# Designs tried in a protein design chat: VH-VL binders against Large ribosomal subunit protein uL10m (mRpL10). Part 249

Target 1, 224 residues: Large ribosomal subunit protein uL10m (mRpL10), of Drosophila melanogaster (Fruit fly) (q9vpl3)
Amino acid sequence: RGKINIQRPKAPHYERARVVAVTQPKYPELPKAKSCFKTRAERTQQQQENPYNEIIAREVRNWLDHSRLVAFFHLSSITADDIFRVRVQLHKQNLHLKSYGSKIIEQAVKNTRYEAIVPLFHSNHCIVFSPDPEKTAALLRIVRRVPQMVLLGGIVEETMLSRNQLVAYAQMPGLHAVQAQLVQTLSQAPGHLIQQLQAHQNSFVQVLDVHAKNQMNEETPKST

## First folded at step 14 (VH-VL)

Design hb3 (from gn1 with heavy chain T30R; framework fv_imvotamab_arm2)
Fold by ESMFold2-Fast, scan of step 14:
Parts: C-alpha cells; sequence; structure tokens
Structure hb3 (fold): chain C 224 residues (1-224), chain A 118 residues (1-118), chain B 112 residues (1-112)
C-alpha cells in the first residue's frame, strides 16, 4: 500500500480537485434511448444529403452541357419491353433516351440556364439527348411510331424550341438549318418561348383530362 | 489539343502529407469530371474517385473514402489528390483522367509516381 | 461492388493473327437510365492508359479499325483482328454503370 499522512496543517480554502474540475471539458452523457437514435435534425440532414440524387443530378447536368440536341417528351403508359426496343433504335442513331424523377431534374437544372424547363417534368416524362443536332429528323421518324411518346419541345444548339419549331428544324438541310434556327431564336423573347413550351404541355394534359373524363363518365351508369 | 499534365514524382516518408496536381488544358474544364486512378507496382487499375469541377462535388470509391481528399480549382483548371498522412501501402502510380457521361475516361495524364518508404 | 473478370490473364499471339479478350461482370451493366457504360483501355509498357472503345462498341477517335468491341448485359468482348507489334500491352475493361466504378484485372497481350 502507499504511504498516507493522516495528519497535516489545515488545507487551503481551495482544493486541487476543484481546480482540475473547473478546467475539464464538459461531455454530458446522452440517455440510452436518445443515443440509440438519430435526432430529427440528423434525419432531415440525411434526407437532404441524398448521395444518389446528388450524383445523378450532376450526370444530368453533364448530359445537358454536352448535348447539342435535347428533346422533351410526355410519356404515357408503356411496357418495359416496348420502351427497351425504342431505346435500342434511338441508340443506333446516337440518340440517348433517359428517364429521371422530377426531383432529380429540379436539382440538376437549379441555378442554371436550363431552370425554365422544370414545369415540363411535373408529369410523366422522358428526355432524348444527342451530341449531334442533325439527328433531329431521325429522332422524329422513330418516335412517330411510338404513340406513347408525345413531343413537348426541346433545345437545339442551346436554344429552346417549341414542338412546331423542332419539327420545322428537322425538315431543314444541314448548315442552313442551323442558321435559320438562330435567326428564328434571335427574333423571339426567351420568356415567351418557354411559355409556349409550357402551354403545349398544359394543352396535352387538358386533352388527356377531357379524354379520361369522357371515357369514364360518357355512359350513364346502369342500375337494376 | 486536350492535355492533362500531372505534377512530378514524389518520395516521402510514412506520416508525411502530400498533395499532387493535374492541370487540364485545351478544353472547357468545368464541363468534365476529373477522376483519379491508382496503379500499384505490377498491379492493375483502381478507381479512387471523381470531382465535378463546376461545383467541386466529389464521389469516392469506398476503398478510398476517408483515405484521400480530391479537390479542384477551376480558376487555374487544376484538380488535386491529397493525403493527410501517407502509408507505405500508398506507393503507386497515380493517374488523373477526364470523363463525361458518354465517352468514359477519354484523356489521361502522364501519371505521378509516389514512393513512400522509411 | 461490381466485379469485372477478364480472360485470359495473358494472350501470346503471332503477328498478324487475331486476339480476343473477354470481360464478364458480376451483375448487369444496364444502368437505370437505359444505357450500358462499358469501355476498354490499352496500356502500353511505361505509358498511361489509353481509351480504345466506349459504350461497348464505339471506337474512340484515332483508334484503328482492327479494334472492335461487342457484348451485352454481363458478357463483353474486345477483338483485335490482326495484332501488330504496337498492340503489345495490357488491356482493361471498365464499367461506369454502377458506383463504385471498377476495372477488370487486365489481360497482357504479347508477341510469341
Amino acid sequence: as target 1 above (224 residues)
Amino acid sequence: EVQLVQSGAEVKKPGESLKISCKGSGYSFRKYWIGWVRQMPGKGLEWMGIIYPSDSYTRYSPSFQGQVTISADKSITTAYLQWSSLKASDTAMYYCARHWGYSSFDYWGQGTLVTVSS
Amino acid sequence: DIVMTQTPLSSPVTLGQPASISCRSSQSLVKSDGDTYLSWLQQRPGQPPRLLIYDISNRFSGVPDRFSGSGAGTDFTLKISRVEAEDVGVYYCMQHTHYPWTFGGGTKVEIK
């Protein structure tokens, strides 16, 4: 055992242990139940830091930056086999059919020149990318036989085009088509062009809504 | 002409820090990912991670998460790979390469040989 | 992680003869966006890797037409129709469909 002096002069007012206690950092113990679970703030942060959505959003932005042709489509119900066949046909023409959730699209285009396209993706959609704008005619030829894909508009050489403008572009020859497109775009306000793209989508949705209502309610319910 | 030029060979001791560089030229640096690939002596290629220079977003291979830091400075078109504390097992050739979705890693740097020994 | 298995480990070939390298993935390389991200790289002795083929079968710019790629799903092949002396090196397949991105173990092409 160690040597202990049981008698000595009376200690000072302050004990050594008190000085040590004052300088030690405070690390409170969390109750077992709380320490076993993430806090609400931690759960919210984890949701906001979705690593899959973050990287895919940058992949989408990267495709937008490298594609001289981007076409936007409304996509009706289609089988996996049918969409796969369409994707294969498009791929042979260097046309890349991709589908992303609306949240990923919003994240991809936020704070970019593409942000105006977000309203196009609030319903079921798909996008076709290509580095080659001369493939617009091939794109329209292929999708003409796919009634589930409805063209809404697109971006050619960084200029936004309505459905009708994209169709017109597809019918023009090579370099002259590029020059004609630039002239058309220069003559139009960008805000108005975006409004045209949104209006086209809204018109299609309206047609679907009327058709659905007529299909469901046109016949008077029968009763015995 | 697209080029990726890497910093020169390094000889270090275990526990030392190191930062190597990869300078891109001849293209729009912000539009391409930069990836880092390790090749240990006599071994194959290992993907370490990538960075999107436009906003410095990074994604790492699980094997390298927490082992290295990838960063980029788009004002000087340069990407970096950094160790806070080197180990002998870090001895390898390190390559940078640019990437965009369709073309994979299309242009590669010449490599930086890192030797870590006591 | 996706495991990329290359066969053979080494391929000694006579000049002018064909060579074939196989790459098999532990799971499908079809990405959720519908594309398959499989590429082939060549590494000559003392040189950095060089892209040969991307998107399964597309030759990168400047790559001779004696190189061709094919495959789907989990099975991919790189073919050299007539091996030349400059083709000596190690060939790697790479997938960037799924994170983390992974390489095959490499195939060494040598002249007999």
Scores: ipSAE 0.711, ipTM 0.865, lowest interface PAE 1.3, mean pLDDT 81

Design hb30 (from gn1 with heavy chain I50R; framework fv_imvotamab_arm2)
Fold by ESMFold2-Fast, scan of step 14:
Structure hb30 (fold): chain C 224 residues (1-224), chain A 118 residues (1-118), chain B 112 residues (1-112)
Amino acid sequence: as target 1 above (224 residues)
Amino acid sequence: EVQLVQSGAEVKKPGESLKISCKGSGYSFTKYWIGWVRQMPGKGLEWMGRIYPSDSYTRYSPSFQGQVTISADKSITTAYLQWSSLKASDTAMYYCARHWGYSSFDYWGQGTLVTVSS
Amino acid sequence: DIVMTQTPLSSPVTLGQPASISCRSSQSLVKSDGDTYLSWLQQRPGQPPRLLIYDISNRFSGVPDRFSGSGAGTDFTLKISRVEAEDVGVYYCMQHTHYPWTFGGGTKVEIK
């Protein structure tokens, strides 16, 4: 929605844009952090049937597909100057902060493996992308000083992680192959696995109890 | 190795239809846009449009909107450029090239020469 | 549409001497996200275009150090510090900040 547009980040003014460009990490192998926000000329040239949301949704999906670290945050009220300062710090660590409307996120992830993230965006939110999952510790250190940003969870090496699992991942050794395997283990968190096993066992025990009671307490000789 | 391989040269008459191809290999085809660029004989480069193969979303230059159709088949990692009815003015070299978001075209196809003459 | 004006149209240079190509846009190329999406392409005779420089000043992989880009806003420059025989070709600037994306008219680099 172009009228409301409260989820759209404002582009920094020319002077700030220059500072951000200079401070961003150099990545010949990766495109620089980019906004899908349209200039006036681009908005005028868009197809009548295809609003800004269509183009931005494609860019969001592209970021998700190219990032090995994606962190989701609830974002409380924050000034433009404060968020700009945070964005600059994150850029120095190859961490790219983006804000998208919930409807754009929904369009981007519909019919993809990322569809499970939609409920995280029913309120004010932002996302941090990085091609480098080893930057998770740096991300959490920076965000620790930004009370307006509350970690909700993330995706590491294509695996969905809860807040606690992502924090645990940040504390692991930086060995890539080991971290990739451990991400799979963390996605199956003991609590989640235990819950699944306990629920299954409880259901099975209930069935067994009913069956045993029926066989033992039946009036016919063949039941006892 | 990233590679874009285009179909061979075409010689057509005005009014005929044509579909040329651009096959990507050595990368995740659905994660990159494919753009099409025209170069008329002895002239410079003109951007025609682009497609995102993941969902076949297209954007055309206003000069080419309604004159050509860009499509893609991600199952065979191939993008297409097609004309329903060719004109002599369509005689040109056509290039495909990949990019991501607003980044530059980093890898280019070898080009497909299309000649339209009576 | 954004008009990209390249000068000169033709640049005859002596081997080992520098060459400079200018590119001017009709409007600022600073996008709303604060970045400037300006690239330089080289097209050797009979070959497809090749990316030389992206985002104003960054060399693409495999591009020799003798190529450099600079500029801001509406004025951009591509420099070749010492022209080699293999540098003969047409050079294009391209903007991908504003839709539709547009190319410069090209500058032919020739050995005299």
Scores: ipSAE 0.006, ipTM 0.478, lowest interface PAE 9.4, mean pLDDT 77

Design hb31 (from gn1 with heavy chain I50F; framework fv_imvotamab_arm2)
Fold by ESMFold2-Fast, scan of step 14:
Structure hb31 (fold): chain C 224 residues (1-224), chain A 118 residues (1-118), chain B 112 residues (1-112)
Amino acid sequence: as target 1 above (224 residues)
Amino acid sequence: EVQLVQSGAEVKKPGESLKISCKGSGYSFTKYWIGWVRQMPGKGLEWMGFIYPSDSYTRYSPSFQGQVTISADKSITTAYLQWSSLKASDTAMYYCARHWGYSSFDYWGQGTLVTVSS
Amino acid sequence: DIVMTQTPLSSPVTLGQPASISCRSSQSLVKSDGDTYLSWLQQRPGQPPRLLIYDISNRFSGVPDRFSGSGAGTDFTLKISRVEAEDVGVYYCMQHTHYPWTFGGGTKVEIK
């Protein structure tokens, strides 16, 4: 048999992600946020037992505010070993995979421009953050290996994008071309921008429903 | 064991269409990419493109974009390389090889010899 | 496109002697994540290519320890410490750091 591990790129041993977690105050008794490999039941229990939800919510808000790329995924059952391998690959590209309970996310985004994402987190989920939007292509390439992670959409340069729009963004030639297009989008009337966010939210929910209906990956291939 | 088995040698005339295959076994087919490599008689290796079978995402070398089509049927664990209209300059050995994203080609097919002559 | 230049074009060696193959890229192979994706392949006459070395210096499973890879940036080397009869063939370096992926022109190792 082929040995999968020795052929894959390995995470750099010299550096680990220390972004928001290092900059936030640490309390001796604070339970740390759980990773994406947790089952729904374990995630629910964490929320019930964690008295420091406000502190974790602040951490989530800080990730959202300081990330120019945020991608949302539905997460099916996955082993700890498999998600660890994915996390290692993502970390090489300055992509940070985080899993937070839906109540914590709701608390983090309440009364912010990100409040529209709350419906995405009513089911099992995880989020990938990066300060570098040029990493979108690398992100999509890595998660293609992980059938348990289904892309719902994301936020790039503060603009909500559907799954298809995020895939299209990954294929754009350069940052300047993308920035020009985003400036045109952002210069639209406020009513139009709000409508666009609502449409993206609806598209995200629909993608999740379609994925739930398509249990056999080989049956209905998706184009990127 | 991991194996990639390619279809047999082909002899064609210019203008004819052709589709050659690469069948994977011994591993989870949808979790790896399949790349295609050309080797002209007596020459070195040229990367043509790849496909990720899980969602049929393809990427081509600029020199092969529009000249060939790469596809896959994950239900039978098979990748394909296809020409709509062959040219004499397409005469070559064609290899398929497995890879993971940017990782090296770890397992190779035995090759399919394509001869195009009038 | 990144041009991969291999030297020498052919390397006649006496059995049991060392062989060294150089591969130079037209630009740095360091990807934006800091990694370098360079591999070495062996092709024996009439056979498909076989992976020898991945990620500059790591031997693929089943590859004898007489093969070693080294290098950084634009200059890479494959060494065979003690050439055996079965090592006859053409050796290729390949970069898969930047699209399109490109191969070196090949180095023929032959017994003299």
Scores: ipSAE 0.000, ipTM 0.413, lowest interface PAE 17.5, mean pLDDT 75

Design hb32 (from gn1 with heavy chain I50W; framework fv_imvotamab_arm2)
Fold by ESMFold2-Fast, scan of step 14:
Structure hb32 (fold): chain C 224 residues (1-224), chain A 118 residues (1-118), chain B 112 residues (1-112)
Amino acid sequence: as target 1 above (224 residues)
Amino acid sequence: EVQLVQSGAEVKKPGESLKISCKGSGYSFTKYWIGWVRQMPGKGLEWMGWIYPSDSYTRYSPSFQGQVTISADKSITTAYLQWSSLKASDTAMYYCARHWGYSSFDYWGQGTLVTVSS
Amino acid sequence: DIVMTQTPLSSPVTLGQPASISCRSSQSLVKSDGDTYLSWLQQRPGQPPRLLIYDISNRFSGVPDRFSGSGAGTDFTLKISRVEAEDVGVYYCMQHTHYPWTFGGGTKVEIK
């Protein structure tokens, strides 16, 4: 029932802004504030963020429950203006780009079938949701122009797919029977798929670690 | 088909308690929110609050916080609006309506007329 | 609270002629990600409200194409291209962008 989009459309993604706006104190900018100011401000922020996190976790659960397409990305440094433009472009295709902290994701998926995705979010990340799985090809077309977003994998029709499987799915949008068969076949090996999605994230982290260490080793200590 | 059926009209005296109902059918009740809207005689619409039946999370308009209680029983796909002590100013038509998160109210109940007079 | 100001208060119109209703919010309804949750509802005499337009300009299922919505930021418009007898009623705009959710005061459309 993809044509009745309003029945599966919108998660309460405004909740983040609303909770922060309502609970955030309007305080003057005070350089060199009293010694107690920093402690008070920090405690106030932590207290205000508790209801915020719970509400956003519920938003994430609703997106997961009502989306037939969910794609997970590693997100490199990107400007607010650039990510906003990408978000607008995706929204025109009924693709909803969301960024959540790893603790919020963990709270959202705890004790659910999606709990296994938590390791994907230990580094900088974002998620794209859609009620329409036929938009997978449009998603990949848009994202290929955004080098800061690296596809890790996704969920289609409640079935977890690796990066390669999601790409394969996108290449067959005109062949509904083939798409259905692919999803059905993949649903028979959920353990393998979850492990593969975790491996992609771990491999990327390992590459970053090796790169950082190699740059340090390459550096010459001779300065005289 | 999606349908919200509300309980019948009520005539009460000030100080009495009241609980009205909104029964959902034709859809997965726990996947949608139920909002409550008041319309006083000859006046416009006022949002009172909503409930997410899956976990009974509720949110109220500040003007209705503490004035009413919203609840739901997902086993019988029914949402409720309750007053502990009615006032004459509670005389109004009360509507329940379905929505998904921040989306618009897409399906509405027929309304429950509540009349509070001495 | 966001105040939704709706004009006109009443709109007598001749059958087949267009009608236009304006809705103005006291604050921008735009979020940084570009989303705006503004809807239009129709209430016929003695009936519950009915959704006409959601997300500013999208017609709800079963709503005739003579109804259209437009707008951005704080200024929104509902247009009926050719008013029919069954269009008599009160029309409300509603914002879902900021809590508490608020309605416009209503515009009564009636036939002259």
Scores: ipSAE 0.007, ipTM 0.437, lowest interface PAE 13.2, mean pLDDT 76

Design hb33 (from gn1 with heavy chain R59K; framework fv_imvotamab_arm2)
Fold by ESMFold2-Fast, scan of step 14:
Structure hb33 (fold): chain C 224 residues (1-224), chain A 118 residues (1-118), chain B 112 residues (1-112)
Amino acid sequence: as target 1 above (224 residues)
Amino acid sequence: EVQLVQSGAEVKKPGESLKISCKGSGYSFTKYWIGWVRQMPGKGLEWMGIIYPSDSYTKYSPSFQGQVTISADKSITTAYLQWSSLKASDTAMYYCARHWGYSSFDYWGQGTLVTVSS
Amino acid sequence: DIVMTQTPLSSPVTLGQPASISCRSSQSLVKSDGDTYLSWLQQRPGQPPRLLIYDISNRFSGVPDRFSGSGAGTDFTLKISRVEAEDVGVYYCMQHTHYPWTFGGGTKVEIK
């Protein structure tokens, strides 16, 4: 028989590795705070003091400042493979799906025009950023096939929009059409402008209320 | 439109202090990071650190932490790189560059040549 | 620190011929936010660096379409489809996925 180390270079472990990977139990890694018997408030404070969170929060604010399209989603349970495929599809359209912890989002938007988005991120969430607002229609087409992603609202050209307003924007042909509508709105009588601003505020608040209710229902679903 | 203008060349002796500048114009200074990059004569590029001018938050490369100080004055749209005590090994071209998360370093200053010799 | 290994060290090329530069990272450049922060810079003799490509394959404004980027994970490539005289210089890959940010060692493109 030839050279022993060539005939038996190593014991085959591929099948064992495959079985272990398939049967690997999912259990939460104990956070440092729990092992030290820290309270929830102390854990929250430690997270805010984390150097990693400080730089990531500024990176998030940087993306918010430079994206002409930002869409906010509630994210239900989804496999790593499925979210990866969605991310790849979105990236082909210059749409960047990102997920950050709620405390990082809070730090990023604190004392900024974006502070109103904080209530959207009390549970699982994700954000889609793009420098190209013309991709809103592509975004909605792609996420329509992903029931785990529920559109909450967004920001287009520095303007906060409800879900319905984003859907309407997706149907508009180009930035010139949107600009024309904005000019028309600004040229209306002050009474009409105030009503439109209040309607937009109410619509966005409704999105926040729906999200809050969904969070409560997911925590304590009676049908479970 | 967008430009970063750096201070002029410096000739120093070891042990001397130095502060060089990078003035941004043609854009919203507080919405971009400013980074500093060293290029030693005939060598490649080395990232030194960055500053977020909106709140002066800094992040340094470990090899430059404690060796230099990066600061910014948003009222005059200027970032700074400072040494308390120069060494001969600090002889290099120093570039400032504007950064945002997606496009990386998109606009660069012309460079400041720093020569440290006895 | 992430080591960015760039090959070749020099690339003599005939005018109008293609050039290809490889960049390999010591670990994956996919950031926790899902994007890959890999860019390519050009430095002409006596000039500051200039951004060519960001996000692996996106050309920066004003960059000719003869420049293209590709790759994923740890292996990235910059291609110049038809080298022109003005393309002479040193090319660097850069990652800003992980701190500290690191550059490749550079590839000198020369006309032969």
Scores: ipSAE 0.763, ipTM 0.891, lowest interface PAE 1.0, mean pLDDT 81

Design hb34 (from gn1 with light chain S39H; framework fv_imvotamab_arm2)
Fold by ESMFold2-Fast, scan of step 14:
Structure hb34 (fold): chain C 224 residues (1-224), chain A 118 residues (1-118), chain B 112 residues (1-112)
Amino acid sequence: as target 1 above (224 residues)
Amino acid sequence: EVQLVQSGAEVKKPGESLKISCKGSGYSFTKYWIGWVRQMPGKGLEWMGIIYPSDSYTRYSPSFQGQVTISADKSITTAYLQWSSLKASDTAMYYCARHWGYSSFDYWGQGTLVTVSS
Amino acid sequence: DIVMTQTPLSSPVTLGQPASISCRSSQSLVKSDGDTYLHWLQQRPGQPPRLLIYDISNRFSGVPDRFSGSGAGTDFTLKISRVEAEDVGVYYCMQHTHYPWTFGGGTKVEIK
């Protein structure tokens, strides 16, 4: 609205204020007076979006909608040179590593099916996008050598997958039909899926316990 | 398959208003940006602006900001380009094209020829 | 605005011979996300433009492998290994790294 300090002048020149009010477009917010009577209006939506953030948030939405593979990573301290090298390696495999501020991501996914990912971005993060879900194995091979990038989970063929489910998907080499079937199996009803994931986690923990005890006693461990 | 179909050629006089259309089919309309590109007779391509139909967010080239309005109606999968008052210098072929992150303008409409003469 | 300079203005080519088009940008097209949004379009006489190459070197669906793109930063090249009659038209480079999005001036490829 221009730089006018209305905080100390308690009353503006009424002739000018009246002319401005008459010429303003009609809008529901007019009674709240964003003009010189702004202080009487409730301070609703004080923060305005950065124009750059507005377009970037929609670009992120667009990437999410068009990528058959999206992988979310926690990103620990890493040099610009190191992340650039990783980005180059990923790009050769049609994998696009991108970093966005948490506010941009929150804005991008608000009121969408992707809103559940917001908690993943509480700290430093990055996202890898690809139109080709069969590149998941290549992705994990590359990031295996980048300890600063920790896989949190992802989306494959519009299905939300945990870290373990993405690893399982990556281990099905070159068999698109088999990979699609795996994704469908992993996307079963939430209760059944969580139960199955907990069973896998418990089996993994049990295998670790059996291995540790076997190291001490040298007995053949009982399988799960 | 993917198709963008534009409205027919227009012959107008300076000062008249005009609204041309671009109807998308064969894809999820709200998941793609629609851009408008002008081609003056015998000249190259000029980007005018884009719209994200899902929420009608628009971004214009500075050269076209205030000269045209881009809008969209997602219920009929149609984007629009409109002028409140045409000028002779608006005589051109106007193309619509869809856009998304991994590529640019991947599918184009057939074009709408607009002729403005007194 | 980013200026996209194409050379040559026109390229008369004998059928079966190679053609090469250069595109230079007034500043780097590497975006902050690390990707380079440089694309090549073909416009045949009387037709709308069509996408040939996106993100420097990726052929769009249905584009013959005789078309290839290369380059980095500010200097980009489109090559046609063996020009065919159907390749006649105007070729444009385009960037959407920076707003406003801009096109090159075009290169006319002609047979004879």
Scores: ipSAE 0.475, ipTM 0.715, lowest interface PAE 2.4, mean pLDDT 79

Design hb35 (from gn1 with light chain S39Y; framework fv_imvotamab_arm2)
Fold by ESMFold2-Fast, scan of step 14:
Structure hb35 (fold): chain C 224 residues (1-224), chain A 118 residues (1-118), chain B 112 residues (1-112)
Amino acid sequence: as target 1 above (224 residues)
Amino acid sequence: EVQLVQSGAEVKKPGESLKISCKGSGYSFTKYWIGWVRQMPGKGLEWMGIIYPSDSYTRYSPSFQGQVTISADKSITTAYLQWSSLKASDTAMYYCARHWGYSSFDYWGQGTLVTVSS
Amino acid sequence: DIVMTQTPLSSPVTLGQPASISCRSSQSLVKSDGDTYLYWLQQRPGQPPRLLIYDISNRFSGVPDRFSGSGAGTDFTLKISRVEAEDVGVYYCMQHTHYPWTFGGGTKVEIK
């Protein structure tokens, strides 16, 4: 591109390094006792907090604590315009579609009762939050038209539910007492339900692998 | 129902320490963040920092980092804002307000006026 | 730091007439989670601030329907369809998308 670096020496990064080197590059020698603990100090430094991630992780935890409905989805490739339209439609029903990186989700649920859900979020996932569990039917109706979103499971009234249990919950009448009884009836031991949610995600991944392999086989040249 | 009640007005000299309080009632204290906001006389609002009482996690605005300490005591549903050494420039109204992800600073304390003069 | 610029600084308005306040951010307020964390607060003389609007356009509990919010990205508006005597005060926009959280400089709504 044109006359790059003509306003500076031909190798500007070397000139910058020389300027930095004049900045007192001297490193003081640590006492022997402190030097013995240097590895531990370095490991501690490697675990330094990222202020952004720490704040967002607590915000995710806070959303979990305030949402009586949380639904977990696998999210395939989708355009920004399409996801925006889905988000707007969900927002009209007090449903909040959010996407977070796996590291942030791990930090948010670490040392909480939700820690076991981490495997669900290894890649390409999104979460829908709502303070209103009666909106589960509206949620499923809206996402039915979004093939890029695949329901994995969720949490209703602090109870973890598989995909099928969440679908069953959505089909109940909008009476609070009846819905509460259903959640109570459908509830399973947390360990068992987590394994079911993990199995569903693994099955979905396996289906994707089989589909990809079948597509590759179908793409082989066919000659007469 | 939901209330945040702050401690009364304070008049201090430069160099003195001070700790003001914000007591929450009518809600689950540990499920909400508490933020502190400064308003200097005749000026607008400045965010100072926030605490998550559930684990006492704090974060400060860079302008207030090292100048104040925010803490909370879950057993008495109270958050605190503290100075080790006050300056005349700390003269302001200080508000606490609660926060959660969807609704930000939805309920506010009445404010604590801090006057620092020699 | 995200700069929140409010216009006008002061808005004298006749009772019953509309008022409009603009808030512009120095960067997009669309957060990495996909939502926009923009809020409007009202501060009446001698009182603490009060939440009016959250998530760009949603009225908080007890807020009259004459208040409405709109906008996207970097440009946001608070409208009062018909200003009443109790609406006198300073209005602030606020963002939570970027750390540190920041407020606009305020717009004073006055009657006359």
Scores: ipSAE 0.566, ipTM 0.767, lowest interface PAE 1.8, mean pLDDT 80

